# VHH binders against EKC/KEOPS complex subunit cgi121 (cgi121), part 2

Target 1, 174 residues: EKC/KEOPS complex subunit cgi121 (cgi121), of Schizosaccharomyces pombe (q9p7j3)
Amino acid sequence: MILPLFPETQVHVFVYENVSNCAAIHEQLISQNPIYDYAFLDAATILYKKQVYSAIIRALEDRRDEQMKTKTIHSEVILSLSPKTEISSAFRQFSMTKKSKNIVVVKIDSKLTEEEEFERLDKLVEGNRVEFSDEELQKLIDFKVLKKNYKLDPSTLENPLASILSSIALRGYS
Key: E = the ipSAE of ESMFold2; O = the ipSAE of OpenDDE; V2 = 0.75 times the mean of E and O plus 0.25 times the DockQ between their complexes.

## First folded at step 3 (VHH; framework vhh_5c3l_4)

Design c2 (from b2 with D50R E99Y; at its last look DockQ between E and O 0.22; V2 from the best seeds 0.00; counts 0 for: pae E 16.4 > 2, placed apart)
Fold by OpenDDE, look of step 3:
Structure c2 (fold): chain B 174 residues (1-174), chain A 121 residues (1-121)
Amino acid sequence: as target 1 above (174 residues)
Amino acid sequence: QVQLQESGGGLVQPGGSLRLSCAASGFTFSDYAMSWVRQAPGKGLEVVSRISSDSGSTTYADSVKGRFTISRDNAKNTLYLQMNSLKPEDTAVYYCAAYPLWFTDEGYDYRGPGTQVTVSS
């Protein structure tokens, strides 16, 4: 996928359910294994495709403006999902954990086609790939976690998209 | 069908002012934070300003802080950008966009045609 504001940057997003080896993946991430150069998100925290895209765009903007707060573009994506500026908080809120079951995986600056990237990633993730769609994400989301992460008002829980996108877009700007 | 149409651009002298408008249709305008982005000659796209869906929060690029003001009227599905104290460096094509931008599998760009802003003596 090509983003309009970043035509030279290819992005791929994948969703996996019933992942059995999140703990193993997590260990590789801690070890900073280059093979695992992705953003691994807990699907329980993701409700919309646009939420993910917004975070990706924000991360790319940070990189463009040389304002990245984290070491890698993928970690910046994780940070960008959070309305908070604290990196540790963002990772606790949105990053895949050892206990995660369902995950969203983001690849930025891919040199491969989506299919090629999937084949590569599929060797790392032991789970079932599902479509990256709002419909599938809605099946995996934990609304309690979502509400907590974005401090959503009960009155806005029916349609929290605007609040989520605003939080992502305006984080760190005061 | 998502549609965005910018207007209000033109030629102004340094120190002058312009007010840009963006008419939006084909989506629930009030559900999205909106942005003004611009592209100067030979440069890439940059975000100029953002506004939350309910106008509760705004942000600006450092280069335009204190000079530009973003606002919206959700009842009219319109986004605005008041540009004061314009500088030659502000010369660019200005676009309005929802945040995030809409993407398809084909990578469609849903920006409007843009409006040209030229600041020159």
Scores: ipSAE 0.006, ipTM 0.237, lowest interface PAE 11.8, mean pLDDT 88
Fold by ESMFold2, look of step 3:
Structure c2 (fold): chain B 174 residues (1-174), chain A 121 residues (1-121)
Amino acid sequence: as target 1 above (174 residues)
Amino acid sequence: QVQLQESGGGLVQPGGSLRLSCAASGFTFSDYAMSWVRQAPGKGLEVVSRISSDSGSTTYADSVKGRFTISRDNAKNTLYLQMNSLKPEDTAVYYCAAYPLWFTDEGYDYRGPGTQVTVSS
């Protein structure tokens, strides 16, 4: 996919459910293995496609403006999901862990078609690919986690989209 | 339909000034962070400046700091770029761009058609 504001940048997003090897993937991420240079997100923290796209756009804006706080664009996506600027908190809250079961995987600056990227990623992830859609994401979300991550009050939890997107878009602008 | 329309470009001598405007319609302007992006001949896109929805935060490319000033008037749905001390290196097409507070699934283009700025003797 090509975002209108970043026409030189190809982005792919994949969703996997029932992933059995998150611990192995996590070890490769800690080891900084370049084959695993993706953003691996815990799907329990993602309710909307727009949540992921907003974090991608924010990370790309920060790269363009030389304001990135992390070493890779993929780690910057993880930071960009957070309403706070602390890197360790963002990774604790949004990154895939060894205990994750469902994940959202983002590739930025891909030189491959979506299916070519999927073929490569599918060799790394032992799980079932599902559609990247709001319908599939809402099956995988943990609303207790969502509420805590974005400090949503009970009155906004039924339709939290605007609050979440504002947190992502405006974190560093005020 | 979201529309962004730039104006105010033209030919100026080095050291001159221009003020660019961007008229916005078809969306709630005050909900969007805005930017000016430029493309010099044969070059890629460069973000020149950005401004938050409430004007509380601005950023500038190093190449324009101290010479360019971004501003917005949310009551008039208009974004501005005051360009002073212009250099030949500033020659480019300048685009107004909106970063939506929410993302559409259709990949909608929130960039105007651009206005040409040419700085030469």
Scores: ipSAE 0.000, ipTM 0.118, lowest interface PAE 16.4, mean pLDDT 82
ESMFold2 (binder alone), look of step 3: mean pLDDT 82; pTM 0.830

## First folded at step 4 (VHH; framework vhh_5c3l_4)

Design d1 (from c2 with D54G T59Y W102E; at its last look DockQ between E and O 0.16; V2 from the best seeds 0.00; counts 0 for: pae E 13.4 > 2, placed apart)
Fold by ESMFold2, look of step 4:
Structure d1 (fold): chain B 174 residues (1-174), chain A 121 residues (1-121)
Amino acid sequence: as target 1 above (174 residues)
Amino acid sequence: QVQLQESGGGLVQPGGSLRLSCAASGFTFSDYAMSWVRQAPGKGLEVVSRISSGSGSTYYADSVKGRFTISRDNAKNTLYLQMNSLKPEDTAVYYCAAYPLEFTDEGYDYRGPGTQVTVSS
């Protein structure tokens, strides 16, 4: 897909459920294997497509403005999901762990079609691909985790989107 | 609030030694991997050495192996770098940096203002 503000940047997002090899993927990420150059997110933390797109846009804006805090654009997406500025907190809260079961995978600056990128990714992830949609994400979310990560008030849980997007957009202002 | 403060830099002749210290406050020091990072004149940042939160794993750049030793004292919230057999090429500003535990070289949460090391005759 193409983001209007970043028309030269091709982005793909994939969702997998019932992933059996998160520990192996995590090991490859720690080893900085370039074949695994994606953002691997825990799907338990993602409720909306807009949540992911807002984090991608924030990461791209920070790259454009030379304000990235992390080494890669993909790690910057993970930071950008967080309402906080601390890298360690963002990774603990949003990144795939070796215990994760469902994941959202983001590729930024792709030179491949969605189908071609999927063919590569499917060799790396042992799980079932599902549609990147609010409907499918709702099935995979852990609302207890979502509330904790974004400090949501129980009275706003029927429409948490605005609060979440504000948290992503306003992080780090002073 | 969060503070990292380097000390121990200075002017030294080739072959000499210096010991750098980094005092940390305002965060849980023992939860972070720590690094010494340097910037030579006109160059980018280079990771010189890194030590895990529990001191069980260390990394050294090839250019300093055998000459530099990183250590930490979690009870004193202090990071150290012993630099022996210093060369003119070691001239740089040296920074203390705190990195997230789960990922190496993914960026840092905190960095100090640095201390100048100059090796010349």
Scores: ipSAE 0.000, ipTM 0.228, lowest interface PAE 13.4, mean pLDDT 85
Fold by OpenDDE, look of step 4:
Structure d1 (fold): chain B 174 residues (1-174), chain A 121 residues (1-121)
Amino acid sequence: as target 1 above (174 residues)
Amino acid sequence: QVQLQESGGGLVQPGGSLRLSCAASGFTFSDYAMSWVRQAPGKGLEVVSRISSGSGSTYYADSVKGRFTISRDNAKNTLYLQMNSLKPEDTAVYYCAAYPLEFTDEGYDYRGPGTQVTVSS
């Protein structure tokens, strides 16, 4: 898809459930295999499409403004999901682990169509692709993790999306 | 709490060798990929080498490939960096860090105080 504020940047987001090879994927990421040039998120930490899009937009803004705190746009997406400024914290909070079962995969600056990118990515991920939707994400979320990551309490659980987006937007302003 | 402590640095002549060690505590060492990062005078942090937690997959910066070897002993919670054929350009403070780390001076939560490596004739 194309984001209105970044018309020259094509973005694709994919969701996989029941992924059997997360450990192998994680090893490739650690080795910085360029074939794995994606942001691999733990789906247990993602509740809304807008949460992902907000992080993507923030990462793109950081790049535009030459204010990236990480080496790659994809790592910046992971950082942008976090209310914390620490890169390691953000990765612990939101990045896939070798124990992950469900993942959200983000591709920035894709030169391929969504289907072409999927075909490419599908060779790397051994799992079932599901729709990138709030409905599907809701099935995969771990609310305990979500509450912890964004410090959600009963007062903010009335509108968790607003709280999440605020946390993302206000990172570094505390 | 997470603690990392580097050791083994020192002054060596070009072509010399050093072996760095990193003692880790306060976390399950074997569950984390580990990295050696360094900061040369006037430069930012760069990842020198990385080793995975499981399969032992390794990464090396182009500048150190063939000269440096990263290894780990999970039983001892220790990370190692064998540095051979050292060059003046390798002069830096070397840090041990737990994965994931993505390249800025500001984002490192899990690293030690560092050990100085100086390569000079």
Scores: ipSAE 0.006, ipTM 0.219, lowest interface PAE 12.2, mean pLDDT 90
ESMFold2 (binder alone), look of step 4: mean pLDDT 83; pTM 0.845

Design d2 (from c2 with D54G A98R L101W W102S Y108F; at its last look DockQ between E and O 0.18; V2 from the best seeds 0.00; counts 0 for: pae O 11.5 > 2, placed apart)
Fold by ESMFold2, look of step 4:
Structure d2 (fold): chain B 174 residues (1-174), chain A 121 residues (1-121)
Amino acid sequence: as target 1 above (174 residues)
Amino acid sequence: QVQLQESGGGLVQPGGSLRLSCAASGFTFSDYAMSWVRQAPGKGLEVVSRISSGSGSTTYADSVKGRFTISRDNAKNTLYLQMNSLKPEDTAVYYCARYPWSFTDEGFDYRGPGTQVTVSS
């Protein structure tokens, strides 16, 4: 996938449901195993494709502008999903945990085709790949979690997508 | 499964009033914005009114502003439309519709079977 503002940056996004080995993946991420250099997100926090794309764009903008707050572009995507600036809160709220069951996986700066990247990733993740689409994401979302993460108010909620995207784009400018 | 059931339609004289109800089940009603959509004979769907999940925001089509009032009771999982000063052009099937969290071109993801409103002398 090629983002118009970042034409030299190849990005792949995968969605897995019913993942049985999140605890094993989590241990590899903690030990900083370079084979696992992806952003692993909890799908319970993701409702829209545009939510993920906006976080990727924000992370790439911060890298371009030398404003990254985390060590890797993939950890920066996790931070960029958050409306808040605190790094530990962002990871607690959006990253895959040992208890996660469904995940969204992002690879930035890939040198591989989508098929090649999938073949590599599929050896690491024990789960079922589904399409990265709003239709599939809405089956995996936890709306209670989504509302909490973005402080959505059911009494005034008319356009949740716009509210979420603004939170991602404007973090740090409130 | 999501279920929406409208009631309260019927035949009414011009200038009269009706109150439509919609009973919702199969989902957490208080999490969703809701709308009333109507279809007049031989015409497409028109969004008549929309209400936020907590009743904090309402919108109306220009054709019904000042005459219709949308409301909801989240404790009873019920959506309402009070229709006053009815005109023959309000004759339509009225649908209760759930406003989507996911994007759709239709502006709703589920609707009920509808209730007929006929305004005639």
Scores: ipSAE 0.000, ipTM 0.275, lowest interface PAE 11.3, mean pLDDT 87
Fold by OpenDDE, look of step 4:
Structure d2 (fold): chain B 174 residues (1-174), chain A 121 residues (1-121)
Amino acid sequence: as target 1 above (174 residues)
Amino acid sequence: QVQLQESGGGLVQPGGSLRLSCAASGFTFSDYAMSWVRQAPGKGLEVVSRISSGSGSTTYADSVKGRFTISRDNAKNTLYLQMNSLKPEDTAVYYCARYPWSFTDEGFDYRGPGTQVTVSS
């Protein structure tokens, strides 16, 4: 897909459930294998499409403004999900782990169609692709983790999206 | 494993009352907004009423406002729907539905098998 604010940048987002090889993927990420040039997110930490898109947009803005805090656009996406400025914290909060079961995969600057990208990614991920939708994400979310990551409390639980987006947008300004 | 099970449905005459219950298990009930949704014959799903987690704020569809009351007992992991002044147009399968949040009418992730409510003279 193409984001209106970044018409020259193609972005793809995929959701996988019941991934059996997260440990293997994680090792490749640690080794910085270029074939795994994606943002691999733990789906347990993602509740909304807008959460992901907001992070993507934030990352793209940072890149545009030459203000990236991380080395890659994909790592910047992970950072952008976090209300914290610490990269390590962001990764611990949102990046997939060896123990992850469900993941959200983000590709920025794709030169491929969604289907082509999927075919490529499908060789790397051993799991079932599901629709990238709020409905599907909500099935995979760990609300305890979500509440922890964004410090959601009873006053913000009525509209967590607003709180999440605010956290993303205001990272580093609090 | 998330489980929702509705009960209390049945056949009533117009103007009658029913009280639906939904037994929840397999998750922290108090952490979730809950809703009653219904599906009438030949129609889509309609959110009838919703109750938030925490504050217990409630919302109602215009069609049932003033007649239906949603409530919850978190200690019993149970959702209720008191339906008064029932009308034939209330005839539907009623589902208990779990929403992670209460700010939208969309996005329930689980619902029960439903209970039939029939309002007929």
Scores: ipSAE 0.006, ipTM 0.239, lowest interface PAE 11.5, mean pLDDT 90
ESMFold2 (binder alone), look of step 4: mean pLDDT 86; pTM 0.867

## First folded at step 5 (VHH)

Design e1 (from b2 with P100Y; framework vhh_5c3l_4; at its last look DockQ between E and O 0.05; V2 from the best seeds 0.00; counts 0 for: pae O 5.1 > 2, placed apart)
Fold by ESMFold2, look of step 5:
Structure e1 (fold): chain B 174 residues (1-174), chain A 121 residues (1-121)
Amino acid sequence: as target 1 above (174 residues)
Amino acid sequence: QVQLQESGGGLVQPGGSLRLSCAASGFTFSDYAMSWVRQAPGKGLEVVSDISSDSGSTTYADSVKGRFTISRDNAKNTLYLQMNSLKPEDTAVYYCAAEYLWFTDEGYDYRGPGTQVTVSS
């Protein structure tokens, strides 16, 4: 898809459940294999499509303004999900790990259609693709993890979206 | 194989200084942001400081701001932490970590042995 503020930047987001090879993917990320140049997120930390889009927008804004803190736009998406400025906290909390079971995968600056990008990604991920939708994300979320990552209390747990989006948009500004 | 090796800890009186080092191998050090993380006795992990891959951005925990300085030498694959004005509260095992090189509460994945810092009269 194309974001209005970034009309020349094509973005794709995929969701996989029951992924059996996260350890192998993780090793490729460490070695910076260019075939694996995606943001791999743990789906247990993602409740909303808007959560992912807000992080993408924040990463693209920081790139535009030459304020990126990580080396790649994909690692910057991972940082952008966090309410805190600490890079290590963001990766610990949101990145896919060797033990992840369900993942959200983001590709920014894609030169491929969604179907073409999926064909490439599907060769890398041993799991079942599901729709990128709030309905599917709700099945994969761990609410205890979400509550901890964004410090949600009982009042914000009734409608956590606004609190989460504010955390992403305002990190470092308040 | 990824290896992280911390060193430079020791016993220091309050107000003293130490310089920690972390030697990294098995990955492209210059491509990753790095962190110092500490664990005090009976406590969880606390992120002390982060540094971006090009050293252009650093963050510090409030408890160490103004006293500790993180730095890196990408040519030597080494991360540093200069610790000044040490307090008893800084007593902990100090570990280094990278963006994807993280450890879990149940495991010792990618974690080095750490280096003990003890600040005591």
Scores: ipSAE 0.345, ipTM 0.715, lowest interface PAE 3.9, mean pLDDT 87
Fold by OpenDDE, look of step 5:
Structure e1 (fold): chain B 174 residues (1-174), chain A 121 residues (1-121)
Amino acid sequence: as target 1 above (174 residues)
Amino acid sequence: QVQLQESGGGLVQPGGSLRLSCAASGFTFSDYAMSWVRQAPGKGLEVVSDISSDSGSTTYADSVKGRFTISRDNAKNTLYLQMNSLKPEDTAVYYCAAEYLWFTDEGYDYRGPGTQVTVSS
């Protein structure tokens, strides 16, 4: 997909459920294998497409403005999901872990079509691809984790999107 | 500030043994799973072994299963790697790392300076 504000940057987002090799993927990330150049998110922490898009946009804005706090655009996406400024906290909150079962994978600056990128990614992830939609994401979310990550209370839990987006947008401005 | 310091490496003959240690500070050590990784000359990083925060679970690369044992002492904030029946192909710099990729300005993962292990006749 192409974001209107960033027409030169192609972005792809994929969702996988029942992933069996998150531990192996995690090891490759530790090894800094360049073929794993994606943002691997724990799907338990993602409720909305707009949440992911907001983080992507924030990361791209940071890059545009030469204000990236992390080494790569993909790590910046992970950071951008967090209401906190601490990189380590953001990664602990939103990044895929060895114990993850469901993941959201983001690719920035793709030179491939969505299908081509999927074929490439499918060689790395052993799981079932599902639609990137709010309907599918809500099946994978852990609300306890969501509440913790964004400090949601009963007044915001009925419709947490606004709170989530505000948290992302206002990171560093509190 | 997170700090990791590996020690215990050295030169040994094939079939020999070494025990590596990793001293951790700057974070709640007992809350995090830990790993040993290594890098051989001309090769990329390889995860050698993992241990859960409470030592309840351990994993090993196939190449070291049955020979290496990972352990930890949370009271001492120390990670260990007992290496037995060492082989020349085990020659590498060995690093300890937290399960979560501690992101720094240098990259995805935080490691100590490493300790050299050389297995040679």
Scores: ipSAE 0.027, ipTM 0.364, lowest interface PAE 5.1, mean pLDDT 90
ESMFold2 (binder alone), look of step 5: mean pLDDT 84; pTM 0.845

Design e2 (framework vhh_7yz9_2; at its last look DockQ between E and O 0.01; V2 from the best seeds 0.00; counts 0 for: pae E 15.0 > 2, grease 25.6 > 24.2, SAP .758 > .668, placed apart)
Fold by ESMFold2, look of step 5:
Structure e2 (fold): chain B 174 residues (1-174), chain A 120 residues (1-120)
Amino acid sequence: as target 1 above (174 residues)
Amino acid sequence: QWQLVESGGGLVQAGGSLRLSCTASGFTFSDYAMGWYRQTAGNEREWVARITSGGSTTYADSVKGRFTISRDNAKNTVYLQMNSLKPEDTAVYYCAAYPLWFTDEGYDYWGQGTPVTVSS
């Protein structure tokens, strides 16, 4: 996929359900294995495609402006999902853990087509790929987690999209 | 295994200066972002400043222009230079490390804190 403000940056997003090897993937991430250079997100924290796109855009803007706070663009996506600036909290809240069951995987700066990137990723993830869509994400979300991560009160839980997107776009400015 | 040790706190008059240090051990310091937080009794820890592994800095509005965070990767040390101190800066100051990857324990790594008291 091509983002208008970043026309030379190719991005792919994949969703997997029923993933059995999150612990093994986690071990590869902490060992900094370059084959695993993706953002691995817990799907229980993601309700909307726009949530993911907004975090990607924020991370790319921060890279362009030399304002990144983490070491890689993929770790910056994880931070960018958070309404707070604390890096460890963002990872705890949004990153895949050893106990995750469903994941969203983001690749930025890909030189591959979506099909080619999928073929590589499919060798790493033991789970079932589903469409990256609001329909599929809605089936995997944990609304209690979403409420806590974005501090949504009852008045905003009915239609939280604008509140979530504002939190991502305005982090550090409000 | 991992350790963060703060020092440099104390009692100072309003308008004065202090320099806090935090020395890290047990990890590759240059690969991590570092931060300073502060806490008064009964309140949540408040973020004060952050410095990335690449050296970019960010500050809370309440300290901007008065505090400077810096790091010395050769000494595994992060610093907080606090100038023009005000009574509202009174708190226990904590150092924190931010790994790139999630750890199994899910902990924020914190030092024990160093108390700073700014008297009128």
Scores: ipSAE 0.000, ipTM 0.136, lowest interface PAE 15.0, mean pLDDT 83
Fold by OpenDDE, look of step 5:
Structure e2 (fold): chain B 174 residues (1-174), chain A 120 residues (1-120)
Amino acid sequence: as target 1 above (174 residues)
Amino acid sequence: QWQLVESGGGLVQAGGSLRLSCTASGFTFSDYAMGWYRQTAGNEREWVARITSGGSTTYADSVKGRFTISRDNAKNTVYLQMNSLKPEDTAVYYCAAYPLWFTDEGYDYWGQGTPVTVSS
């Protein structure tokens, strides 16, 4: 897809459930295998499409403004999900781990169609692709993790979207 | 089309146990995460527990270690086993097909609720 604010940048987002090889993927990421040039997110930490898009937009803005805090646009997406400025915290909170079972995969600067990118990615991920939608994300979310990551409380738990988006947008401005 | 029917509520003494049931219809039960909420008069409905379609469970801190959520996809039913009940657990308990605050269509689907009263 093309984001209106970044028409020259093609973005793809995929969701996988019941992934059996997260540990293997994680090892490839650690080894910095260029074939795995994606942002791999733990789906347990993602509640809304807007959450992901907000992080992507934030990362792209940072790149545009030459204000990236991480080395790659994909790592910047992970950082951008976090209300914290610490990179290590952001990765701990939102990045796919060896124990993850469901993941959200983001590709920035894709030269391929969504289907072509999926075919490429599907060779790397051993799981079931599901639709990138709030409905599907809702099936995969871990509320305990969500609450912790964004410090949600009873006043915000009834409608966490605003809090999440604010946290993403205002990171570094506190 | 979507329907949720809760049952199993009642009066119980502190330290006692209850098992709530929620039977779903009108949608593919096995594809959706299910959850329980509870509400007291004058307060907002609060989340209690969630079980994903795959069976992963999460709980509110206030009930963790005491409550257990489970599901039987063959019966289109989600359960809430409540042990070591406390007076503060007194509330109307609601079953939700989307144990979330809102969905793309708006609020998630709820049942009519089943009342739970824990006496001291």
Scores: ipSAE 0.005, ipTM 0.204, lowest interface PAE 12.6, mean pLDDT 89
ESMFold2 (binder alone), look of step 5: mean pLDDT 79; pTM 0.794

